VHH binders against Sushi domain-containing protein 2 (SUSD2). Designs and how they scored, part 10

Target 1, 195 residues: Sushi domain-containing protein 2 (SUSD2), of Homo sapiens (Human) (q9ugt4r445to639)
Amino acid sequence: RLASAFGDPHFVTFDGTNFTFNGRGEYVLLEAALTDLRVQARAQPGTMSNGTETRGTGLTAVAVQEGNSDVVEVRLANRTGGLEVLLNQEVLSFTEQSWMDLKGMFLSVAAGDRVSIMLASGAGLEVSVQGPFLSVSVLLPEKFLTHTHGLLGTLNNDPTDDFTLHSGRVLPPGTSPQELFLFGANWTVHNASSL
Below, E stands for the ipSAE of ESMFold2; O stands for the ipSAE of OpenDDE; V2 stands for 0.75 times the mean of E and O plus 0.25 times the DockQ between their complexes.

## First folded at step 3 (VHH)

Design c14 (from m9c with Y104F; framework vhh_7mjh_2)
Fold by ESMFold2-Fast, scan of step 3:
Structure c14 (fold): chain B 195 residues (1-195), chain A 122 residues (1-122)
Amino acid sequence: as target 1 above (195 residues)
Amino acid sequence: EVQLVESGGGLVQPGGSLRLSCAASGFTFSSYAMSWVRQAPGKGLEWIGRIYSGGSESYNPSLKSLVTISRDNSKNTLYLQMNSLRAEDTATYYCARHPWGYSFGLEYFDLWGQGTTVTVSS
């Protein structure tokens, strides 16, 4: 089961709900207590090649950890908009290798600025560059059914509860832009829990 | 030649320290998780600890206070620092490579060194 976030930023939940949320800050894309999986993303104005900020927002970083695994962050580089990978908050260069067998996850980098992460649970992430922002895809195996929360929705084959707030309150499909902003803002990451 | 070669073993007195090295060749060492394993005379294999490609470490809880594993990817070398050595630490010490995808829960080794012997006695 695939969910994605791309562009400025458009989201597709695991159950296929589409929505747009132009946030500024750090947000929970996915939480799953089953394996203590956490996927967080930063949304902010992009930076053009001449140093000018874009008017809209998009994803500029994504970070993942499962249980007591290593923490990997994939972000846009300041100068070129290419990908930069951080391992436990330290920048990696990928000078001699195209893959790394990390604690609790396998990471690979392909030509064309694409980063793939596979977690011990079988969950996967693919991160690439799309214009001034990141494109992020998350693949979950079936064992995560009924165990997900966050902006990418509740994976349960029922799209009507994809806009579930942290409190458990559900916003109906086709809700207003104001209510969608509330949904997005509700999944803001606090510094103490930030990856 | 895909191989691992241990060195640094020898005779050491109780309470002493020793650093073992493992030179890797024929593969991209920096990508792989690596382990140290030992075998005392007449006993089975005992896992000491591992270091992942990014430098994170995991240890056998019984040995954690006595050993430190490190790696130098620029030299394709794995290290085992041992402190406060006791007679029961007398063993042949092996470095071993985890196969690709070890992080997917495949806990075994696909490459072993020849071993280096450590004897702790007066």
Scores: ipSAE 0.531, ipTM 0.836, lowest interface PAE 1.8, mean pLDDT 83

Design c16 (from m9c with Y104L; framework vhh_7mjh_2)
Fold by ESMFold2-Fast, scan of step 3:
Structure c16 (fold): chain B 195 residues (1-195), chain A 122 residues (1-122)
Amino acid sequence: as target 1 above (195 residues)
Amino acid sequence: EVQLVESGGGLVQPGGSLRLSCAASGFTFSSYAMSWVRQAPGKGLEWIGRIYSGGSESYNPSLKSLVTISRDNSKNTLYLQMNSLRAEDTATYYCARHPWGYSLGLEYFDLWGQGTTVTVSS
């Protein structure tokens, strides 16, 4: 099962629900208690080459940890225009290696600024640059069925509960833009749980 | 030639300290997770600990207070620092490489050094 977030930012949940949420801050893309998997993303306005801010927001960083694994963050490099990778909050310098076998995850970097992360559970992330923002795809194996929460939805083959709040309350399909903004805001990351 | 070469073994008195080195060549050392493994005379292999590509460490709980593993990627070298050595630490010490994608895989080692012998005696 594939879910994605890209552009301004457009989200596609694991059950195929499409929506847009123009947040500003850090948000939970995915939580899965099954393996203690956490995927968090930062959304902010983009900056164009002429110095103007974009009207909407997009993803500029994504961070992942599963259980007691290493913590990896992939972000837009403001100075170089590519991707920057942080390992346990320290910037990684790729000199000779194109891949790293980290604690609880496999990391690889491909030409064209694409970062791939595979976790011990079989969960995977692909991160690339799309204009002034990140494009993020998350792949989950079937064992995660009924175990996911966050902006990327509840993976259970039922799209009607994809807008589930942290409290467990479900917003119905066809939710208003105002209520959809509340759904997004409800998944804000707080300092104590930030990766 | 892809190889691992251990060094630093020898005779040491009980309570002493010793640092072993493992020189890697023929592959991109910095990408791989590495382990230390020992074998006492007539006994099976005992895993000591592992250091991942990024420097995170994992140890055999029975040995964690006595050893420290480190790596220097600029020198393609893996280290094992041992303190408070006892007679039961007498063994041949091996460095070993975890295969590509070890964090996801089932096979634990794909390359071994020839070993260096540590003898702890009074």
Scores: ipSAE 0.547, ipTM 0.840, lowest interface PAE 1.7, mean pLDDT 83

Design c6 (from m9c with W100Y; framework vhh_7mjh_2)
Fold by ESMFold2-Fast, scan of step 3:
Structure c6 (fold): chain B 195 residues (1-195), chain A 122 residues (1-122)
Amino acid sequence: as target 1 above (195 residues)
Amino acid sequence: EVQLVESGGGLVQPGGSLRLSCAASGFTFSSYAMSWVRQAPGKGLEWIGRIYSGGSESYNPSLKSLVTISRDNSKNTLYLQMNSLRAEDTATYYCARHPYGYSYGLEYFDLWGQGTTVTVSS
């Protein structure tokens, strides 16, 4: 099961719900208590090659950890538009290598600034550059069915509960733009749990 | 050619300390997770600990207080620091490589060093 976030940022949940949330800050894309999987993303205005900020926001960084694994962050490099990978807050170089076996995850970098992460649970993350923002895809094996929360929705083959708040409350079908922004804002990362 | 070459073994008195080295060549050492394994005379293999590509470590709980594993990727070298050595730490010590795309749940190796002998006696 695939979920994605890209562009301005547009989201596609694991059950196929489409929505747009122009947030500013750090948000929970996915959390799953099954394996203590956490995927967090930063949304902010983009920086164009001329130094000008974009009018809308998009994803500029994504971070992942599962259980007591290493913490990996993939972000847009300052001014270059390429990807930068951080391992436990230290920048990594891929000049001499294209892959790393990290604690609890496999990391691979392909030509064209594409980063792939495979976690011990079988969950996967793929990050690439799309204009001034990141394009992020998350792949979950079937064992995560009924175990997901966050902006990428509740994976249970039922899209009607994809707008579930942190409290467990579900926003009704036909959510307004104001309510949709509330859903996004509700998944803000707090300092104590920030990756 | 792909190989691991160990050094630093020898005779040490009880309570002493020793540092073993393992020099890697013929592969991109910095990408791989690496382990130390020992075998006491007449006994089976005992896993000591591993160090992942990025420097994170995991240890056999029975040995964690006695050892530290480190790596220097610029020198393609793996280290095992041992402290407070006892007679029961007498063994042949091996460095070993975990395979490409190592599975966290699977403890196996695809490359081994020759082994270096550590004898703890008076």
Scores: ipSAE 0.475, ipTM 0.803, lowest interface PAE 1.8, mean pLDDT 81

Design t1 (framework vhh_7mjh_2)
Fold by ESMFold2-Fast, scan of step 3:
Structure t1 (fold): chain B 195 residues (1-195), chain A 119 residues (1-119)
Amino acid sequence: as target 1 above (195 residues)
Amino acid sequence: EVQLVESGGGLVQPGGSLRLSCAASGFTFSSYAMSWVRQAPGKGLEWIGRIYSGGSESYNPSLKSLVTISRDNSKNTLYLQMNSLRAEDTATYYCARHPWGYSYGFDYWGQGTTVTVSS
């Protein structure tokens, strides 16, 4: 099962629900207690090729950790305009090879400045550049059914509970734009929990 | 507020071993990468090594065979195990926190603990 976040930013949950949330800050894309999987993303205004700031926001960084694995962050490179990968907050170089076998995950840089991460559980992430923002896709194996929370929804083959708040309260289908903004804001990462 | 308190320093004979501890408080210790840094008398700072939030370690290549860094997140404690100590290992040893979102640098330092290697 696939979920994604891209553009300004548009979200598609694991159960197929589409929504938009123009946040500013750091947000929980996914939490899964089954394997202690955490995926967090930063949303901020982008910088166009001419140096001007975009009016909308999008994802500019994403970080992932599963259990006691290494922490990997993929972000927009401020200078080069491509992707930059950080392993436990150290910038990685791929000049000698296009992959790394890390603690609890396999990481590779594919053609077109695309970063792929495969976690020990079989969960996967793909990150690429889309204009001034990141495009992020998350793939979860079937064993994660009923074990997910966050902006990418509750994976249970039922889209009616995709807007589940941190408290466990569910916003109903047909939620207003104002309520969708509250859903997004509810999944804000606080410094104590930041990857 | 963030506090880092080193302990375990003292006088050690050449060839001996020593384990230093750093007690962390005021932040979610398990979420941050931590480093050990030392400063010999009259010398500059020398980075020893780093342990990431997930437990992976990286070391100064000149020191990696002599030291091991570990952490106990349940006790909010960082450790530095040193073996085969020599007179040139005499220094003040600091633990330091890496800020989230930065590739390099430290935002908080401990007071330091002094290790003297002498016969």
Scores: ipSAE 0.000, ipTM 0.085, lowest interface PAE 21.8, mean pLDDT 75

Design t11 (from m9c with L106P E107D Y108A L111I; framework vhh_7mjh_2; at its last look DockQ between E and O 0.75; V2 from the best seeds 0.00; counts 0 for: pae E 2.4 > 2)
Fold by ESMFold2-Fast, scan of step 3:
Structure t11 (fold): chain B 195 residues (1-195), chain A 122 residues (1-122)
Amino acid sequence: as target 1 above (195 residues)
Amino acid sequence: EVQLVESGGGLVQPGGSLRLSCAASGFTFSSYAMSWVRQAPGKGLEWIGRIYSGGSESYNPSLKSLVTISRDNSKNTLYLQMNSLRAEDTATYYCARHPWGYSYGPDAFDIWGQGTTVTVSS
């Protein structure tokens, strides 16, 4: 099952729910206790190629870790207009190698500024550049059914509980834009758990 | 031609230390996860430990206090440092490469060196 986040940022949950959340800060896209999978993203105003700041917000970085794996962050390159990859907070250089077998994850980069990550569980991420922001897709195998939380929703084939707060409280279908903002803000990354 | 060549084996006294090297050629060494594996005379293969492309390490819990694995990507070389050697550490030591996509694939090896022999005896 596929979920995505792109643009202003527009979200599509694993159960197919669409919504927009214009956050500023770091947010939990996905957490799953089944494998201790964490996917976090940073939302902020973008910087265009001409140096102009955008009015809206979008995703500018995404970070992932599963269990005791290496930690990978993919972000917009400050000065080059492409993608920059950090491994355990160190910037990686891809000159000869287009892929790496890291602890608990496979990382590959394409010439077109696309980064793909495959985790030991079979979960996958694809990150690419879309204008001044990132486009992020997450693919989960069926074993994650009933085990997901975060902005990308509760994967259980029931879209009515996709807006589940960190407390476990569910916002009803037809949630207002104000309530959607509260849903997004509720998934803010806190304390030393930031990747 | 993809090749792994181990070196540094020999006769060593109990309690001594030894560093083995593995020279890699014919592939992008820095991308791959690499392991050390040993085989004592008349026994099966025993996995020692692994170092991933980014430098993270994992060890056989039975051997963790004895060994350290490292890599130098600028020299395409893998190392195994062994300390406090015992007679039961007598074995042929192999350098082995994990296949492409190992991190989400099967626990396998696709390339092996010829091995270097370590004998621990007084």
Scores: ipSAE 0.677, ipTM 0.894, lowest interface PAE 1.0, mean pLDDT 83
Fold by ESMFold2, look of step 4:
Structure t11 (fold): chain B 195 residues (1-195), chain A 122 residues (1-122)
Amino acid sequence: as target 1 above (195 residues)
Amino acid sequence: EVQLVESGGGLVQPGGSLRLSCAASGFTFSSYAMSWVRQAPGKGLEWIGRIYSGGSESYNPSLKSLVTISRDNSKNTLYLQMNSLRAEDTATYYCARHPWGYSYGPDAFDIWGQGTTVTVSS
């Protein structure tokens, strides 16, 4: 199954629920205990062509680790307008190669505009540039059914529980914009859990 | 053509150290995960360890204290440092390449070197 986050930022969960959350900071997009998969993102205002900040926020970085794999972060490059990849917190060059077999993941890049990551579990991420922000897609094989949490929702073929808080409490259908912000803020990454 | 060529083998006394090299050519060395494997006379293959693109390492637990794998992508060279060698470390040592997509694919090797022989003898 596919979930995505793009724009300022707009989320489509694994079960198809749509919402927008204009938070600032680092957030859990996905955790899956089955494989110890963790995907986190940073949301912040973008920079417009005149040098000022955008009115809303969007994703500017995403990081992934599965089990004891290498840690990959993909972020907007501050000088080139494309993507920058960090491997275990060090900037990685792709000028001489377009793909790498890393510990626990396969990484490939197209020029400076798309990064693809395939995890050992069969999970995949695709990251691309969208205006001042990132677009992120996460694809999960069937074995992850009932095993996901975070802003991309609970994958169980039932969208009514996609807004499950860290405590396990489920926000009901028709949740107000204020309570959707609570859901987003509930999945904030704290320093001890940051990738 | 794609080649892996080991060197640095020879006769060494027990307790000694030896560094093996594996020169790679004909492919983009820096993209691939690489392993060292050995075969003692009359025995099967024994996996020593692996180094991934980017430098992360995994080792056979029984050999971890004796060996260190490294790579120099600028020289297209894989290294195996061995210390405190014993007679039981006498073997032919091979470098081997994992296929592209190894991180999520079958546990396999698609290219092998010719091997270099290490003899540990008093």
Scores: ipSAE 0.421, ipTM 0.806, lowest interface PAE 2.4, mean pLDDT 82
Fold by OpenDDE, look of step 4:
Structure t11 (fold): chain B 195 residues (1-195), chain A 122 residues (1-122)
Amino acid sequence: as target 1 above (195 residues)
Amino acid sequence: EVQLVESGGGLVQPGGSLRLSCAASGFTFSSYAMSWVRQAPGKGLEWIGRIYSGGSESYNPSLKSLVTISRDNSKNTLYLQMNSLRAEDTATYYCARHPWGYSYGPDAFDIWGQGTTVTVSS
């Protein structure tokens, strides 16, 4: 099942719910206790080609870890407009290689603007540059059914519970923009848990 | 042509140390996870440990205290440092490449070296 986040930023949950959340900070896109999968994203104003900042926020970095796997972060490069990849907080160089077999994951970089991450569980991520922001797609195997939470929702074929708070409280469909903002904010990554 | 060549084997006394090397050629070494495997006379293959492309290491629990795996991507070389060698460490030591995405099971290795022999004897 596919979920995605793109633009300023728009979210499509695993169950197909659409919403926009423009918070600035680091947020939990996905957590799954099944494999201890964690996907986090950083949202901040973008820098347009003319050097001006956007009014809205977008994703500028994505970090992923599963269990005791390596930690991979993909972020917008400040100078080139391309992608920068960090392994365990160290910048990787792809001058001589386009892919890596890492602990618990496989990493591939294409054309400097797309990164694919395949995890041992079968989960996959694709991070690409889209204008001043990142586009993120997460693909989960069926075994993750009922085992996810975060901004990308609960994968259970029920869109009515996609706005589940960290506490487990579910906001109803048709939740107001103000409440949706609070929903997004509720999934802020705490400093101690930041990848 | 893809190739792995081990070196550094020889005769050592019990309690001694030895550093084995594995020279890789014909492929982008830095992209691949690599393992060391050994085979003692009359015994089966025993996995020693693995190092991923990013440098993370994994070891056989029975050997972890005695071995260290490292790599120098600039030299396309894999290393196995062995300390406090014992008679039971006598074996032919092989380096092997993991195909991408496969670190375990029957398909864990796709390329092997010819091996280097280590003999621990007084």
Scores: ipSAE 0.177, ipTM 0.612, lowest interface PAE 1.8, mean pLDDT 91
ESMFold2 (binder alone), look of step 4: mean pLDDT 84; pTM 0.849

Design t12 (from m9c with G105D L106T E107S Y108G F109M L111V; framework vhh_7mjh_2)
Fold by ESMFold2-Fast, scan of step 3:
Structure t12 (fold): chain B 195 residues (1-195), chain A 122 residues (1-122)
Amino acid sequence: as target 1 above (195 residues)
Amino acid sequence: EVQLVESGGGLVQPGGSLRLSCAASGFTFSSYAMSWVRQAPGKGLEWIGRIYSGGSESYNPSLKSLVTISRDNSKNTLYLQMNSLRAEDTATYYCARHPWGYSYDTSGMDVWGQGTTVTVSS
């Protein structure tokens, strides 16, 4: 089951719900206690090649860890020009091979513009560049059914509870744009839990 | 030609320390997770520990206080530091490479060295 976040940022949950949330800060895309899977993303204004900031926000970094695995962060390079990968807060330099067997995950990098991560649980992430922002896709195997929380929703084949707050309270379908912003803000990452 | 060659084995007094090396060639060493495995005479294989391409380590809990695994990617070399050696640590020590894409799986090794023998005796 696939969920994604891209552009302004536009989100598609695991159950197929579409929404837009223009946050500024770090947010939980996905938490799953089943395997202690955490996927976090940073949303901020983009920087165009001429140095101009975009009016909207988008994802500029995404980080993942599952259990006691290595921590991988994929972010936009300092100048618009591709992806940069950090392993446990250290910038990676690939030599001749474009892949690494890391603790709890397999990492593959193609042409500096696409990063794929496969985790021990079978969960996967794909990160690429789309204009001034990242495009992130998350694939979860069936064993995660009923075990997900965060901006990418509750995977349970029922889209009516995709806007579930950290407290467990569900915002109903037809929620206003103001309430959707509160849903997004509710999934802010606090410093103590930041990857 | 993919090869792993262990060295540094020999006779050690009980309570002593020893560092084993494993020289890798014929593949991109830095990309792979690597393990140390030992086999005492007449016994089965015992996994000692693993070091991932990024330097993270995982150990057999019964051996964690006695050993440290490290790697030097610039030299394509894997190391095993052993301390407080006992007669029961007498074994042939192997370094081994994990298959491509198997760092998220705890099973299997696809390339093995020929082994280096460690004898702990007075």
Scores: ipSAE 0.253, ipTM 0.689, lowest interface PAE 3.5, mean pLDDT 81

Design t2 (framework vhh_7mjh_2)
Fold by ESMFold2-Fast, scan of step 3:
Structure t2 (fold): chain B 195 residues (1-195), chain A 119 residues (1-119)
Amino acid sequence: as target 1 above (195 residues)
Amino acid sequence: EVQLVESGGGLVQPGGSLRLSCAASGFTFSSYAMSWVRQAPGKGLEWIGRIYSGGSESYNPSLKSLVTISRDNSKNTLYLQMNSLRAEDTATYYCARHPWGYSYGMDVWGQGTTVTVSS
């Protein structure tokens, strides 16, 4: 099952719900207790080629950990384009090889600044650059059915509960822009849980 | 015909207790996870808790100390026991069925039963 976040930023949940949330801060894209999978993203204004900030926000970094795996962060390099990959907060170099076999995950970098991560569970992430922001895609195998929470929704083949808050409260179809902002803000990462 | 019918709502005084029932018909009740959801006037839906087909329970942490969900599969009935009710608990209470094999999303809803907590 595929979910995505891209642009200014637009989100497509695992059950196909489309929405926009223009946050500023760090947010939970995905939590799955089944394997203790955590995917977090940072949203902030982008930087245009002339150095000015964009009016809206987009994703500029994404971090992932599953269980006791290594922590990998993929971010825009100085917000001028290009990707940096960090392993447990240390910047990685790909001059010797385009891939790494890490604790609990396999990581590869392709030409054109595309980073792919495959976790021990079979969950996968692909990160690329789209203008001044990141494009992030998350692929989950079927065993994650009913086990997901976060901005990318509740994977259960039912889009009616995709706007589920951390408390379990569900925002219904026809949710207002103010309530959609509440949904996004509700999934803010607090310092103690930050990757 | 698949149906869920809530009952047991009404006027209750602050500090009181109330037990809501949800009668299920038209499907194999024991095979489905069931939830209680409420909606206060002018507010969105608030999930209260669910009970899985196997009997395990999961609650909204903010409500866990005030409510208990149970089921009687021989009667095709879901229950919500509420204690120490406050004015903030005034809402329409819905029972809902999760799709077969799932514990999220709702494919069948009852009409709701209204609980008013007031003197």
Scores: ipSAE 0.000, ipTM 0.090, lowest interface PAE 20.7, mean pLDDT 76

Design t3 (framework vhh_7mjh_2)
Fold by ESMFold2-Fast, scan of step 3:
Structure t3 (fold): chain B 195 residues (1-195), chain A 120 residues (1-120)
Amino acid sequence: as target 1 above (195 residues)
Amino acid sequence: EVQLVESGGGLVQPGGSLRLSCAASGFTFSSYAMSWVRQAPGKGLEWIGRIYSGGSESYNPSLKSLVTISRDNSKNTLYLQMNSLRAEDTATYYCARHPWGYSYDAFDIWGQGTTVTVSS
C-alpha cells in the first residue's frame, strides 16, 4: 500500500485520505512498532534560485531507520533541486556507484534526482525533487496492516481513522483546517527521537 | 576480471595481533557488502563478520571481541584486524562479496585465501 507527500505539502494516506498541512519543523510521517520503522520529514519554506524564500512550506528532508539499520536522510542539496544523501549523518558521494547495500536497507539513485530505499521488511521509499520541495512516496507490504501511525495515517482499510493523534484520539472526517493543523502539529518530532 | 586478493597472513605468536587486507578489482567495491570467512584445517567454513557499503558492521558473536572489520573504499580494500590470537585461530582467511540487492546469505565472489598460523 502506497502513501505520499508532495508540494505544499499535500498528503495522501495509506487508506486514500487527502489533506494539506503547512507545518514548520520535523514531523513523523510514519512509525510502525512491528519492525521499529520510523520515517520522519522536515517541512520548511523553500529557497528559490535567486535566494528568496517561498511563501508556503514543503518537505525539504526525509529520514528513515528500521530497527538497528543504518540511518539514511535524503535532503535538498541546492536551492532549485539536487538531492543530497546522508548515511549516519555523513554526506554520501555517488561518483562511481548508483547503489549501496547498507545495513538493513538497499539504497539506489536513478537519474541523479531520485532516491529509492528498500528496507529489510519490504517497506520502500521513493524520494524525488518537485520544484523547491521533495516528493516522498512510501510503500508498505500487507504485514503492516493495523500497525502504522503518523501523518500518513492508520493503514487498516478504513479511512475514517486516518487523523489519529499520538494519544490514540481520532479526529472525525470533515475536520476543519484548524483541526487538520492540530493533527499535523501533534506528530511533531521530539528532539530526543530525531533521526 | 572480478578478483579479491587477500594478504597479510603468516606465523604469529599466541597473544599477538595481525591485520589482513583484501584488494578488490574489476567491480564497484564501494557498493557491496563484504565478509571475512575462515576455515581451520579439517574444519568447515566459519563466518567472521560483514561490513556494509557504508561502513556499518555485523559480527559472529563468538568472535566479536577479537576482531574488527574495516574498509577503505578509495583504495578498494577490505581489512580484518585480529587481536589476542590463539592456536584455535589458525586457519585460512577468505574475503568474500555479497550479491547486490540485500542478499547476505550468499557469496558470489571469493578470494584465494591467506593462511594464519598461531604457534610458538
Scores: ipSAE 0.380, ipTM 0.763, lowest interface PAE 2.5, mean pLDDT 82

Design t4 (framework vhh_7mjh_2)
Fold by ESMFold2-Fast, scan of step 3:
Structure t4 (fold): chain B 195 residues (1-195), chain A 120 residues (1-120)
Amino acid sequence: as target 1 above (195 residues)
Amino acid sequence: EVQLVESGGGLVQPGGSLRLSCAASGFTFSSYAMSWVRQAPGKGLEWIGRIYSGGSESYNPSLKSLVTISRDNSKNTLYLQMNSLRAEDTATYYCARHPWGYSYGSFDYWGQGTTVTVSS
């Protein structure tokens, strides 16, 4: 099962629900207690041609850890353009290498603009650049059925509960953009849990 | 051609320390997770520990208080530091390369081994 987040940012949940959430801060894309999988993303304004910040936001960084694995962050590079990869908060160099076998995950890079991560569970992430923002895709094997929470939804073949809050309360289908903003804000990363 | 060459083995007294090295060639060493494995005379293979390309480590719980694995990617070299050696640590020590990682439980290349004998 595939879920994605891209653009301004547009989200597609594992059960196929589409929505947009223009947050500012760090958010839980996915939590799965089955393997202690955590995927977090940072949403920030883009930069206009005149140098001012955009009103809309998009993803600029994504971080992942599963259990006691290494922590990998993929972010937009400030100075060189393209993507920058951090391993346990230290920047990685890909000058003479295109892949790494890390603790609990395999990582590969292509042409400096696409990063692929495969975790020990078989969960996968693909990160690329789309305009001023990141495009992120998450692939989960079937064993994660009923074990997911976060902005990418509850993977259970039922899209009507994709807007499940951290408390377990479900926002009904057909929620307004204002109500969807409350859903997104509910999945804000708290300081103690930040990757 | 992929090559792994261990060195640093020899005769050591009980309570002593020893550092083994493994020189890697023929591949991009920095991309691969590497393990140390030992085999005592007449016994099976025993996994010691693993170091991932980024420097994170995982150890056999039975051995982790006795050993430290490290790597120097600029020198294409893997190290095993052993302290408080006992007669039971007498074995041939191998370095080995992982094609995919520990979760897949496989090794695709092994060194020839270096022998450590702990005896007075």
Scores: ipSAE 0.011, ipTM 0.441, lowest interface PAE 9.6, mean pLDDT 80

